VHH binders against EARP-interacting protein 1 (eipr-1). Designs and how they scored, part 3

Target 1, 362 residues: EARP-interacting protein 1 (eipr-1), of Caenorhabditis elegans (q9u1q0)
Amino acid sequence: MSECLMFGMDCEARCMTSMTADEENICFLVGTNNIKNDKNQVNKLFMDPEASRLMSKTFRHPAGEVRAIAAHPTKSTILATCTADFSSLGGTHSITIWNIEEDKRTLETVSRLPTEQVMSCLEWEPNSMKCAAMTPFRPEIQLLNMENGPEIVQNLKIPLENEEDEMFSATWSPHHDGNMLGVTGGRTAWCIDCRTDNEYLKIRDAHIHRTISMDFNPNLQHVIATCGDDGYVRIWDTRSTSSALTSLHPHAHWVWSVRFHPVHDQLLLTGGSDASVVLSCAQSVSSEQQIEFRDDEEEEEDDDLVEKLQDGQLERIDEHEDSVYACAWSSADPWTFASLSYDGRMIVSNVSRKHKYALMQL

## First folded at step 11 (VHH)

Design y1 (from p2 with T106K)
Fold by ESMFold2, look of step 14:
Structure y1 (fold): chain B 362 residues (1-362), chain A 122 residues (1-122)
Amino acid sequence: as target 1 above (362 residues)
Amino acid sequence: EVQLLESGGGLVQPGGSLRLSCAASGFTVSSYGMSWVRQAPGKGPEWVSGISGSGGSTYYADSVKGRFTISRDNSKNTLYLQMNSLRAEDTAVYYCAKGSRDDFLKGYFDYRGQGTLVTVSS
């Protein structure tokens, strides 16, 4: 890409989310991992449209490290974090709902739920006050009602294959009215119906040692993507799990994040420990294959038609210098995405004009 | 259940040496990076040193580089910190910390022990 906008925090960071409630402005939230508890912050990064540059506002996070971050689905001044404070034996950890105090440049507590373990995942269901939280150390997902503060309403047990396996991620399905959760742990991915503990589908041995993340195809309810420590991204039909629909190998090291584009499901965004971000195309297993052909008996192409995208790597960002732990599409502009590496470097990128136009012509 | 038990702290004169130990259990110790973190009286915590799961890579804060040596014995599930040329500013409670399953992330850990006190005083 010709132009990537970069922002460097002077602090390690591992979690990032888009500002889901703001569909007008490109905005991302990043939480820090500073061992000095009083030095942690949430950075709000946004585009200044007049200057065409990335701007930031820093808000103090007074509860220690940010181990997960989730934006309120409809209120742009509310966010939640999983907090970790190791200043005492056993730690002081929580899931906390915060109000952004612009004048004080701090986060003010709205409600707090103490936790025994550091929670490493916090996923707000986009259309409700439901939230999923998990820790790598227990084979379970805590379902929360966030309406009047974080309240545990259900505990989903995850049938890990081995005792030494760890949990990695959780992701809400867009297809089941907020009732299906995708979960990864050990080498396995699960799709779990939160209404009953007995209904789940699983993809066993999706990656060689670790299935680190997953995402649901936004248009095809039985299609998911997984990523893992083998550098692969695999796309699966949950109705036929014996083999992947396709496999892509975008990274030379662990893949920490995989995200479908929220509309154009041939696009997959990944970030990994090889310090790269890759935009991949899986056209062959996308909803695009169902576009009707023109009824004209003699189909003719001319020189001005944009070429159909092919499976494989479309774009690669090599501007990070540390492991990329988080990638996110913008909630405000479908062609903008961000990536975050552990050293605190954030990059905001756009899908190239060539590939954007190929998708819009289909 | 993850357990980290530090030992080997004590009173030592400036210029002296101590060796700290951390007995680890409740997880596959060789799969995790480990670190030492210290906290001086009235100060915030400071990351001191880290080591990869295999022991092949070691890392040190500038304040201790050349004086402290981290090591591990995976057959005994034990982490060590050899502290030489001790100074008054090294006085702190020293904590053993279990990192993530990554080889090593500076300052990032999921558990810490109860600590062992090191006092450097004449």
Scores: ipSAE 0.354, ipTM 0.735, lowest interface PAE 3.5, mean pLDDT 86
Fold by OpenDDE, look of step 11:
Structure y1 (fold): chain B 362 residues (1-362), chain A 122 residues (1-122)
Amino acid sequence: as target 1 above (362 residues)
Amino acid sequence: EVQLLESGGGLVQPGGSLRLSCAASGFTVSSYGMSWVRQAPGKGPEWVSGISGSGGSTYYADSVKGRFTISRDNSKNTLYLQMNSLRAEDTAVYYCAKGSRDDFLKGYFDYRGQGTLVTVSS
């Protein structure tokens, strides 16, 4: 059983991110989404290495609900949020860059971009000052330059299959020098080249109901994973998308997040509306595909049969009591991951020693 | 500018009735799914009722089914919640929102009102 640490926030939350700028400490940022505007917060969760305890620093978020949160790639004191403020008769929305004032336990506004509609996705490109922002209600992705404050520099039109289709996610590829964006909407997944606004990839009907999230294999440029309302995770070869390379069924309901392990691309982390987090193995389509050389030679009984990981579920976390909206791998420790449920419960887990060992022997 | 303004809340005795109204501006309510959500003291938000854009379908949480009725007046661009047989546990701030139950579950409400307080007490 993988050891897990739990922290319960006082407010509902739907978005989290790993603090990529802090490579030494296991840290995550969580944004709360409470109806009461004045109660909304950003929480910095971090593991105390000495006490094996999950600690939290809470910061007031004065701009209302946090609908999306992104950490600055290199500055640990900077974050950005998509905000919804309903304190006035007409709700106001924005993308806001904040400076974390740890001593004051406040977020100071660095810059703000008012938006017409609420944004539900904010993804910071790891190697630049670019962000991708998305609203479910518009068939477009906004690219923003965050260097001097949020500035829309490009609008990517997404050709949704149906007018009624909604947008669900945007994710940067770790490949293509920060110029490739994965997008999901309706039942479809796209890869869009931001330089040309061209569709690089389109997978229609990637899932039976809705395609909710996607991620890129960190090691294989032509491999992506999608998840959806059908409970499936599907892994695709972008060179041939007529069928998935493999399909996993880790959840009994909607899968809202899928994330490749940053190093061991055979591992996938998923969270779903069934209140579960699942660590899955897709060894058969990973960069570590063991060519079973059936050498006919003599079965020397070498006892140390390193149990090869097989495709399927490796671990399941069932300690959440509500829908899991987000999960993320730690930037500081590749064997640590976090999950967030709607009720504000954060769980930080480790890959089991057994599986870690199995992976390291591969 | 999109606005949702709730009204009709107040103090009512158990078994009593209230009718909540939500006046919408900046968009046409008949073009979208609409919902009522509520938040009781010390509890998280819960979805109460929804109506489809066409108005042809209505949905209710199990807790209010048979007691509450959602409706819409297109001419007034107003959403309603008729609440009958009110119980103490119905005490909450009630919000109208632009979106369906599914939107609520996914956290996709883009607009909601300021809420109206309903207190059910003897």
Scores: ipSAE 0.621, ipTM 0.849, lowest interface PAE 1.1, mean pLDDT 93
Fold by OpenDDE, fold request of step 19:
Structure y1 (fold): chain B 362 residues (1-362), chain A 122 residues (1-122)
Amino acid sequence: as target 1 above (362 residues)
Amino acid sequence: EVQLLESGGGLVQPGGSLRLSCAASGFTVSSYGMSWVRQAPGKGPEWVSGISGSGGSTYYADSVKGRFTISRDNSKNTLYLQMNSLRAEDTAVYYCAKGSRDDFLKGYFDYRGQGTLVTVSS
């Protein structure tokens, strides 16, 4: 039985990230998105290893709604948020870097970049001080240098197919030395080389409706996954995008997030508007694909047939009661993941022992 | 500068009526989908009503359908919410927002007002 821990923040939330800098503790950061400006907060959720309980530290977010949240790659006390502050007439938007003062339970502003549009995506490149920020309202990605405060260094124009199309996501590739960005908008997924602004990949009509999110296979440079309104997760070979390598259907409604397991790339985590979290297997298109060398010859009955995981759903979490907007693997424990639903419910789960064992035997 | 300013809130008895106004500046309301959202005490935000950019389509939450009417005056660049047959459960802060219901669900409101309080009480 997969141990599942639940925490309710009593505040609407849509964004979550793993604290990448903390490799010892299972820790996640959640930003709330309540319409009441002064109710918004950042929550640090962490597992108490001794008590096997989910603990929370709450920090007031003085800049209104958290629309996106990113953790500093190496500093556990630093985070960045995309803010929508409506405390004043007209409101103000920003990308803000914060210092977490745990003892004071406060967020201190380190630096702030005002933005004209509200950003809904903020992705910190894991190995640098670069961030990608995106707003649904403009067909562009802003690349930021975060070293001395948020500074726009590049604007990537995204050639959306239709004027009515919206931007949905940006995700850094773990490959290409931090220079490749995955982008989704409309029905299309892109891989863009940030150095040249060239489209490395374009998948039109990746999904029947909107293509909402994408992720890169951590082990295979040419493999990406997309998800969208149609409830599908599709895995693609970037070298040939005429058709998907495989399609999974983990959700009955919109899939908001897809994430490859950081090590076992046959596992994909998804969250959807059907209030479910699904752990899927795509072994057939993973780096762990066992080439069935049909050697015709010797049926040696070796009993130890390590049951290979089959493509499809492995596990489903149905304890959410609202749309799951975010999922994340723990940076500290590869067998732990978290999910966040709109109602502020966070669930921390473990891959079942059964599946863990199966994976480890592969 | 984009601004949305709500007005018209207040205290009203059950069965009464109120008309909320949202004066927009810095953009043209007729060019965008607009929404009313409310938040009642102790509850989460609720999308109430929306009007398409073209103005040709109006949408309502089931909870207010038949009682509330969303409209727009392009000449005044103002959004309205006529609320009739008000109930205690309609008590909330009402917000005007630039965006559609879909935007609400996605959390994509770029701009909204500070809200106006509507209290329905005997």
Scores: ipSAE 0.754, ipTM 0.896, lowest interface PAE 0.8, mean pLDDT 93

Design y1 (from p2 with T106K)
Fold by OpenDDE, fold request of step 19:
Structure y1 (fold): chain B 362 residues (1-362), chain A 122 residues (1-122)
Amino acid sequence: as target 1 above (362 residues)
Amino acid sequence: EVQLLESGGGLVQPGGSLRLSCAASGFTVSSYGMSWVRQAPGKGPEWVSGISGSGGSTYYADSVKGRFTISRDNSKNTLYLQMNSLRAEDTAVYYCAKGSRDDFLKGYFDYRGQGTLVTVSS
């Protein structure tokens, strides 16, 4: 039985991220988006290794609602949020970099960029000081340099297929030295080279309905995954996008998040509006695809046929009671992942021992 | 405090016109996607129309396309819905909501008003 730890926040929440800079401790950051400005907070959730308990440190977020959250790639004391502050008439929005004051349980403003519209996506490139920010309401991605405070350095125009289409996600490729961005909008997924603003990839109608999220295979540069309102996860070869390599149907409703395992690219984590989190296997299209060399040689009964994982659902988490807005793999433990539902429930789970051993050919 | 106040509803004959208004306070309507949604008696809520945060795009449900027009006045921080060629099927409580069509579909509107009743009857 996969160990599942639960933590309930008192506020609604939509955004979470792994603390990438902390490779030793299982740690996640969650931002709340409560209507009451003064109640909003960032929660640092971490596993106490001694107690095997999920612990929480709460930090007041003085800039209102947290609409997106990103962790600094190398500094565990720095985070950035997209903010919506309604303390003043008309409300104000920003991308703000914060210093975490652990002793004071506060966030100190390091730098702030006011934004005209509320941003709902903020993705920090893991190997640089670049961020991608997005609002659903504009067909563009803002690239920011975060080194000396958030500064817009580039606006990437996204050629949405229809005027009514909205933007849904932006994700950095782990490949291409931080110059490739995956973008979803409408029913379409793009890979955009940030250096040239060129479309490296366009998958029109990746899903029957909206294409909500995408991720890059960490091991295979030509493989991406998309998810959408049709309940499917589709894995694509970027070299030929006429059809998906494979399609998984892990959810009965909208899939809002898809994430490749950082090491074992046959594993995919998804969360959806059906309040479920699913661990799926796509071994057949992974880097670990074992070429069954049918060597004709002799039936040696070697009993140790390591049962290869088959494509499909491996595990399901049903403990959420509301739509799952976010899921993430731990940066510290590759066998640990977290999920967040709208009601502020955070669940930290482990890949089952059974599946772990199956993967390790142990 | 974020508030949305709808007005302009009433009784109208089929083929008639109404203009709904939504006065927003506590936030700037031009900074967010805004929507009109309606709920008829005995039916679930229906998304009617939306305007993008930039104001550059307007969207309509198929049921109202060509008849309804969404607009906003940034100076007044007010959202409007011009309803023409009204039909009996348009009878509903109309709500102004802070959020896009997508937000509606996800079941997530940050804020909505108390609504205004529109009755289309001969």
Scores: ipSAE 0.019, ipTM 0.364, lowest interface PAE 6.2, mean pLDDT 90
Fold by OpenDDE, look of step 14:
Structure y1 (fold): chain B 362 residues (1-362), chain A 122 residues (1-122)
Amino acid sequence: as target 1 above (362 residues)
Amino acid sequence: EVQLLESGGGLVQPGGSLRLSCAASGFTVSSYGMSWVRQAPGKGPEWVSGISGSGGSTYYADSVKGRFTISRDNSKNTLYLQMNSLRAEDTAVYYCAKGSRDDFLKGYFDYRGQGTLVTVSS
């Protein structure tokens, strides 16, 4: 069993992100959403490489609950949050850009955009100053320019199938120069070209109940993964969506998050309301499988029985005691990932040596 | 402006009763699912009860089922929580929220009150 490091925060939390700007250190940001507004904070969790210990720096979040958190793609001292502040009788919501003041252990407001509704999703495009923000309460995605503060530049209407349907997630494609957004709502997954506002892809009834999250294969432009209430992860070919390429059933309950490994696209990380984190393998629909088929046609070389990874569950983390709302791969170490449960517990885990070895031999 | 204002909290003996009120403004309570949530000292938030927008369905946490009753007065735009047979473990700050239990589980409450303290003690 791979060594797991655990850290318990003082407050409930549902959102986390990897600090992509820091490529040298395993680092994650977590936002808390405690009902007591003044207790909310952002935690910077990082691994001490020498001590193999998880360390935390806590920063007060003065704008109330953190409903979503995004790291600046290139600046490690900048983050953005979707906020819900109920310190006043009416409550206030915003998207706020913060500067991390490490010495003061505070977040300083750089800029703030008040919002009418609370936002529950904030995704920073990795190669630009664009963000996508989503609220469950409106069938739209807000695109923001973050360069001079949060500024709404575009509202993408999402054609939900039913009026009662809710929005769940937005995710940037890594393949379309920051112009393609994956969106989930109701039972449906979309890919939307932000330039044209055109629907590139629509998968109706991707899941039996709600489609909660989606992610793009980092290596294959035509492959996406979805997860939902039915406990399944389904991988799709965007060129033909009549049926999923493959379906995995990693969870017994709702799957809140699905993430492709950033390099080894046969690996998928999921977290669910069954309090589990699962590392799954989808080798059969990965870029590695395609390469093997090409190579096997050419080189009959030596049968060294490299135990090929099979589709299905590779690893399960059951140490969480509450619903896992978020999971993320480390930007600094491709073999390290983190998960966050509602109770504020964060677990940092490594892919097992066994599986790492199996992958490296492929 | 949307506002939720809780009232009715206080000190009560075990076995006693208390009625909480939540006055809403800026929206119509009958148009939305509404919930009561509580937070006890040293514990996380707990969903207590909910009422559907239509008012036709009411829901309760197992911990309060049979003891608590959620209701609303549409004419007053007010949500209520009748709490009977109160126990020490019911001691908490009680919040009124715009949203259903599902919204609570997802963390989607966009509006809630400041809370009212209920203390059950001998």
Scores: ipSAE 0.590, ipTM 0.839, lowest interface PAE 1.1, mean pLDDT 93
Fold by ESMFold2, fold request of step 19:
Structure y1 (fold): chain B 362 residues (1-362), chain A 122 residues (1-122)
Amino acid sequence: as target 1 above (362 residues)
Amino acid sequence: EVQLLESGGGLVQPGGSLRLSCAASGFTVSSYGMSWVRQAPGKGPEWVSGISGSGGSTYYADSVKGRFTISRDNSKNTLYLQMNSLRAEDTAVYYCAKGSRDDFLKGYFDYRGQGTLVTVSS
C-alpha cells in the first residue's frame, strides 16, 4: 500500500499546484474558494526531509476566492492567482501576482490585472514568463506576459463546435519551446501553436460529453492523454487521431485531472468524482516501449530477469471523501504526488516501493 | 450573455412567507448547479440553498433547512426560493447564482444577479 499523509483545511478548495521553483523540498500550493472573504487562503504544504512530517502554512489571500493558482517558475516566493470577489456587480476579479510574506503569514500584492469575468485556469509556462488564462464561457485563451505584472499580449481563438460548450482546461506542451498549448472544451481536445494561432491538431469526441483535461507525454512529442466525464482516460497519437492508442477506465465517475509522470511516462495520475486517486500504467504506449522498437538492435537474451509493469491500475487511493479536482506530481521528488478534494482534504502520497523498484529497473 | 434577474423581495412580518424568482437567460437552468446566496447589511455573503443540474438534488444551509425550499421551472427557465417562517435574521439581499455544468458544488458560482431585498420586520 502506498503511504500517505493527510491535511484537512476547514474550507472548500479546487486548485492546487506544485512549487516548481523549489527543487529541494516537496511543496504544494492550494487555494480556497469559499464565498466568505475572510475564509480564503493559500496553504503551503511541505515536508521536512529529516523528520518525514507533513507541515502546512496558511497565508491569507486578501482578494477573495482563489479560482486558479500558478507558481513562479524560478522564484519560490512568488505565485499568481485568479481571484474572484462577487461583493459588487461586475465583480472585483483579477489575475494577481503575489509575494509570500512568511513572517506575516499573508500574501502581498506585487501586481494586479483586473478582469471582467472570473478566470478559472492559470498556467505558467515552466521555462518562461508566459502564462495562459481562461474562462469557461469564452472560446479563447488569454496569453499573458508576467515579466512586469500580468499583461495580455495575445488572444487565441478556440473553435468550439457548439454554442453551449464550455472550456475546461489548458496545459503547456513541454516539446515546443513554450509555444504549444493543449486545450480542452466541449468533447474535443486541441493542440494550438501560440505563435500563429494555428490549430495543429484536434481530437473530436474524445469523451462522451466532456473532455475535461489533458496532458502531454513528457518524452513522446506526439502522445497525449485525455480524461472526461465517462470515467475514461485515453491516450492518443496526435498523428493518427481517429482512434485512441489505448483506453483506461480508472474511475466510476467524471475524471477531473490527468497527469503523466514527468519522467516515467508509463505512469498516469488521475483523480475523479468517485473520490479516488488512481495511479495507472500505460506501458504499451510509453517511451520505454517505443525506444525498444526504435533501436531495433539485437537484444540480450537474459532480459527475462527484469519484469516490466503491465497496463492497468497500479495503485488506488481511497482516502478522499469528496470529488478530487486536482492532482500533481512533486517538482522535488519524482515518486511523490498530491491530490486535493473539494472539501479541502489534501493528501500527499508516494509511489509504492514495489512499483518504484520495477520502474528503476527499466 | 448570461443574465440573472431576481424578483419577489419586499417587506414581510416575522413568521410570514415570500417566494423569490430568478429569471435566467443565456443558459438552461436545468443544466447547471444553481444557488441562492444572501448578504445582510454590513455582513459578508452567505450561501443559502442550491439545486444540482443533473438529478435535481436540493441542498440547504442549516440556518434555513426546513423553512426554505428551492425549486425550478424548466419551461420558464426560472429558479425559485420559497421562504416560510421568516425571521429578522433572514433580512438580506438575496442573489441568484449560476454554477458550472458539473454537479452541484456548494458555494461555487460564476455569475450572480443584482439581487432582491427581503426585509423582515414588524
Scores: ipSAE 0.392, ipTM 0.743, lowest interface PAE 3.3, mean pLDDT 86

Design y1 (from p2 with T106K)
Fold by ESMFold2, look of step 11:
Structure y1 (fold): chain B 362 residues (1-362), chain A 122 residues (1-122)
Amino acid sequence: as target 1 above (362 residues)
Amino acid sequence: EVQLLESGGGLVQPGGSLRLSCAASGFTVSSYGMSWVRQAPGKGPEWVSGISGSGGSTYYADSVKGRFTISRDNSKNTLYLQMNSLRAEDTAVYYCAKGSRDDFLKGYFDYRGQGTLVTVSS
């Protein structure tokens, strides 16, 4: 059970990221999907250390809807969005780098790359100025250099099996020095070496109809998690892809987001269309072992001394009332996480003290 | 190429009825969430009604519930909005909008048409 802090926007929202440049303060960024172009915002959600409560600062986003959001890896005043503006036929869409104007509560354009279609994925590689951008409607990943504004440096082609299949997500590997990208589309997950556009590795049929998201194990370079429209989370060894290492079934509907804990890789955070956020344990395939306290000379077992985590659900948050499209661990406190549902409800939660203490002993 | 062609707008008296249509090409209407969005003179756009993909669930803004009916004809790949008991406040350009595959998100769309004007006046 987690203590939850809630914040509600009176506007639909689908994208969220942690403020990666701020390793000292718990902070998340949320972008709105307001059909009224001049009413869109980026909300900065942060913890008030004095009152132990969730606070918000609202910044105008003058380029229409926020369809994806990425934080600059080292500058807490810089962010990028994928923008959508439908005020004219064909639309006015972009990938835009913004400066946060704290006093004016608005975003000011630093640089802009116009796009032909709405881009719905924007993933800044956490240790560089590389960024990946994607639209669901073309089987391509645009690799960008963000140093002097968004500049396309490479297009990666994704061999979708069916013309009608959509692309869903892209995620940078924390391994391979920022050169490997995980990508999902159709029923398939790919791990792609960005130095070449050849497939490095493929997991076919990871989920029934849609492989919606994936994440890399932070400690085991050949282990990934996938999630999809069957309500499952599957964990794979990329060197032996014929079957999953394990399968978890945390949701009754589509799973939109899966994220490993940044340190304790037995812990997985998921959000889904069943309006739930689930904290799951995959101890059996993790890098850590729970040290079992057992004495063969004892006649009875003492459950107070054993904190063996089992695969399956640890905690469930049912405080959302709409589909949960985004989940993120905090960049400042890895025991804090956030979730966002489409109706604009943001929930910030902590791993319960019981589970936190059990995991920190390892 | 995705194309949305609205028609059926015009001048109508208060209390009257009108049916808007949206001929779609480049995609299958029944596979996507579809919406009607309107924009009155001098105001921002307003979501009016939506229909989910294969499930066919319908949704309405409070201002139009009971008066408007969204529907589709899959054999003609066409979306409709039946507008009854029209009021002066319904005067707007009405746009057809294409949303997500087999999902409906209020006000979330990837393509919008050129629109058709509806004027409710004596």
Scores: ipSAE 0.492, ipTM 0.796, lowest interface PAE 2.5, mean pLDDT 86

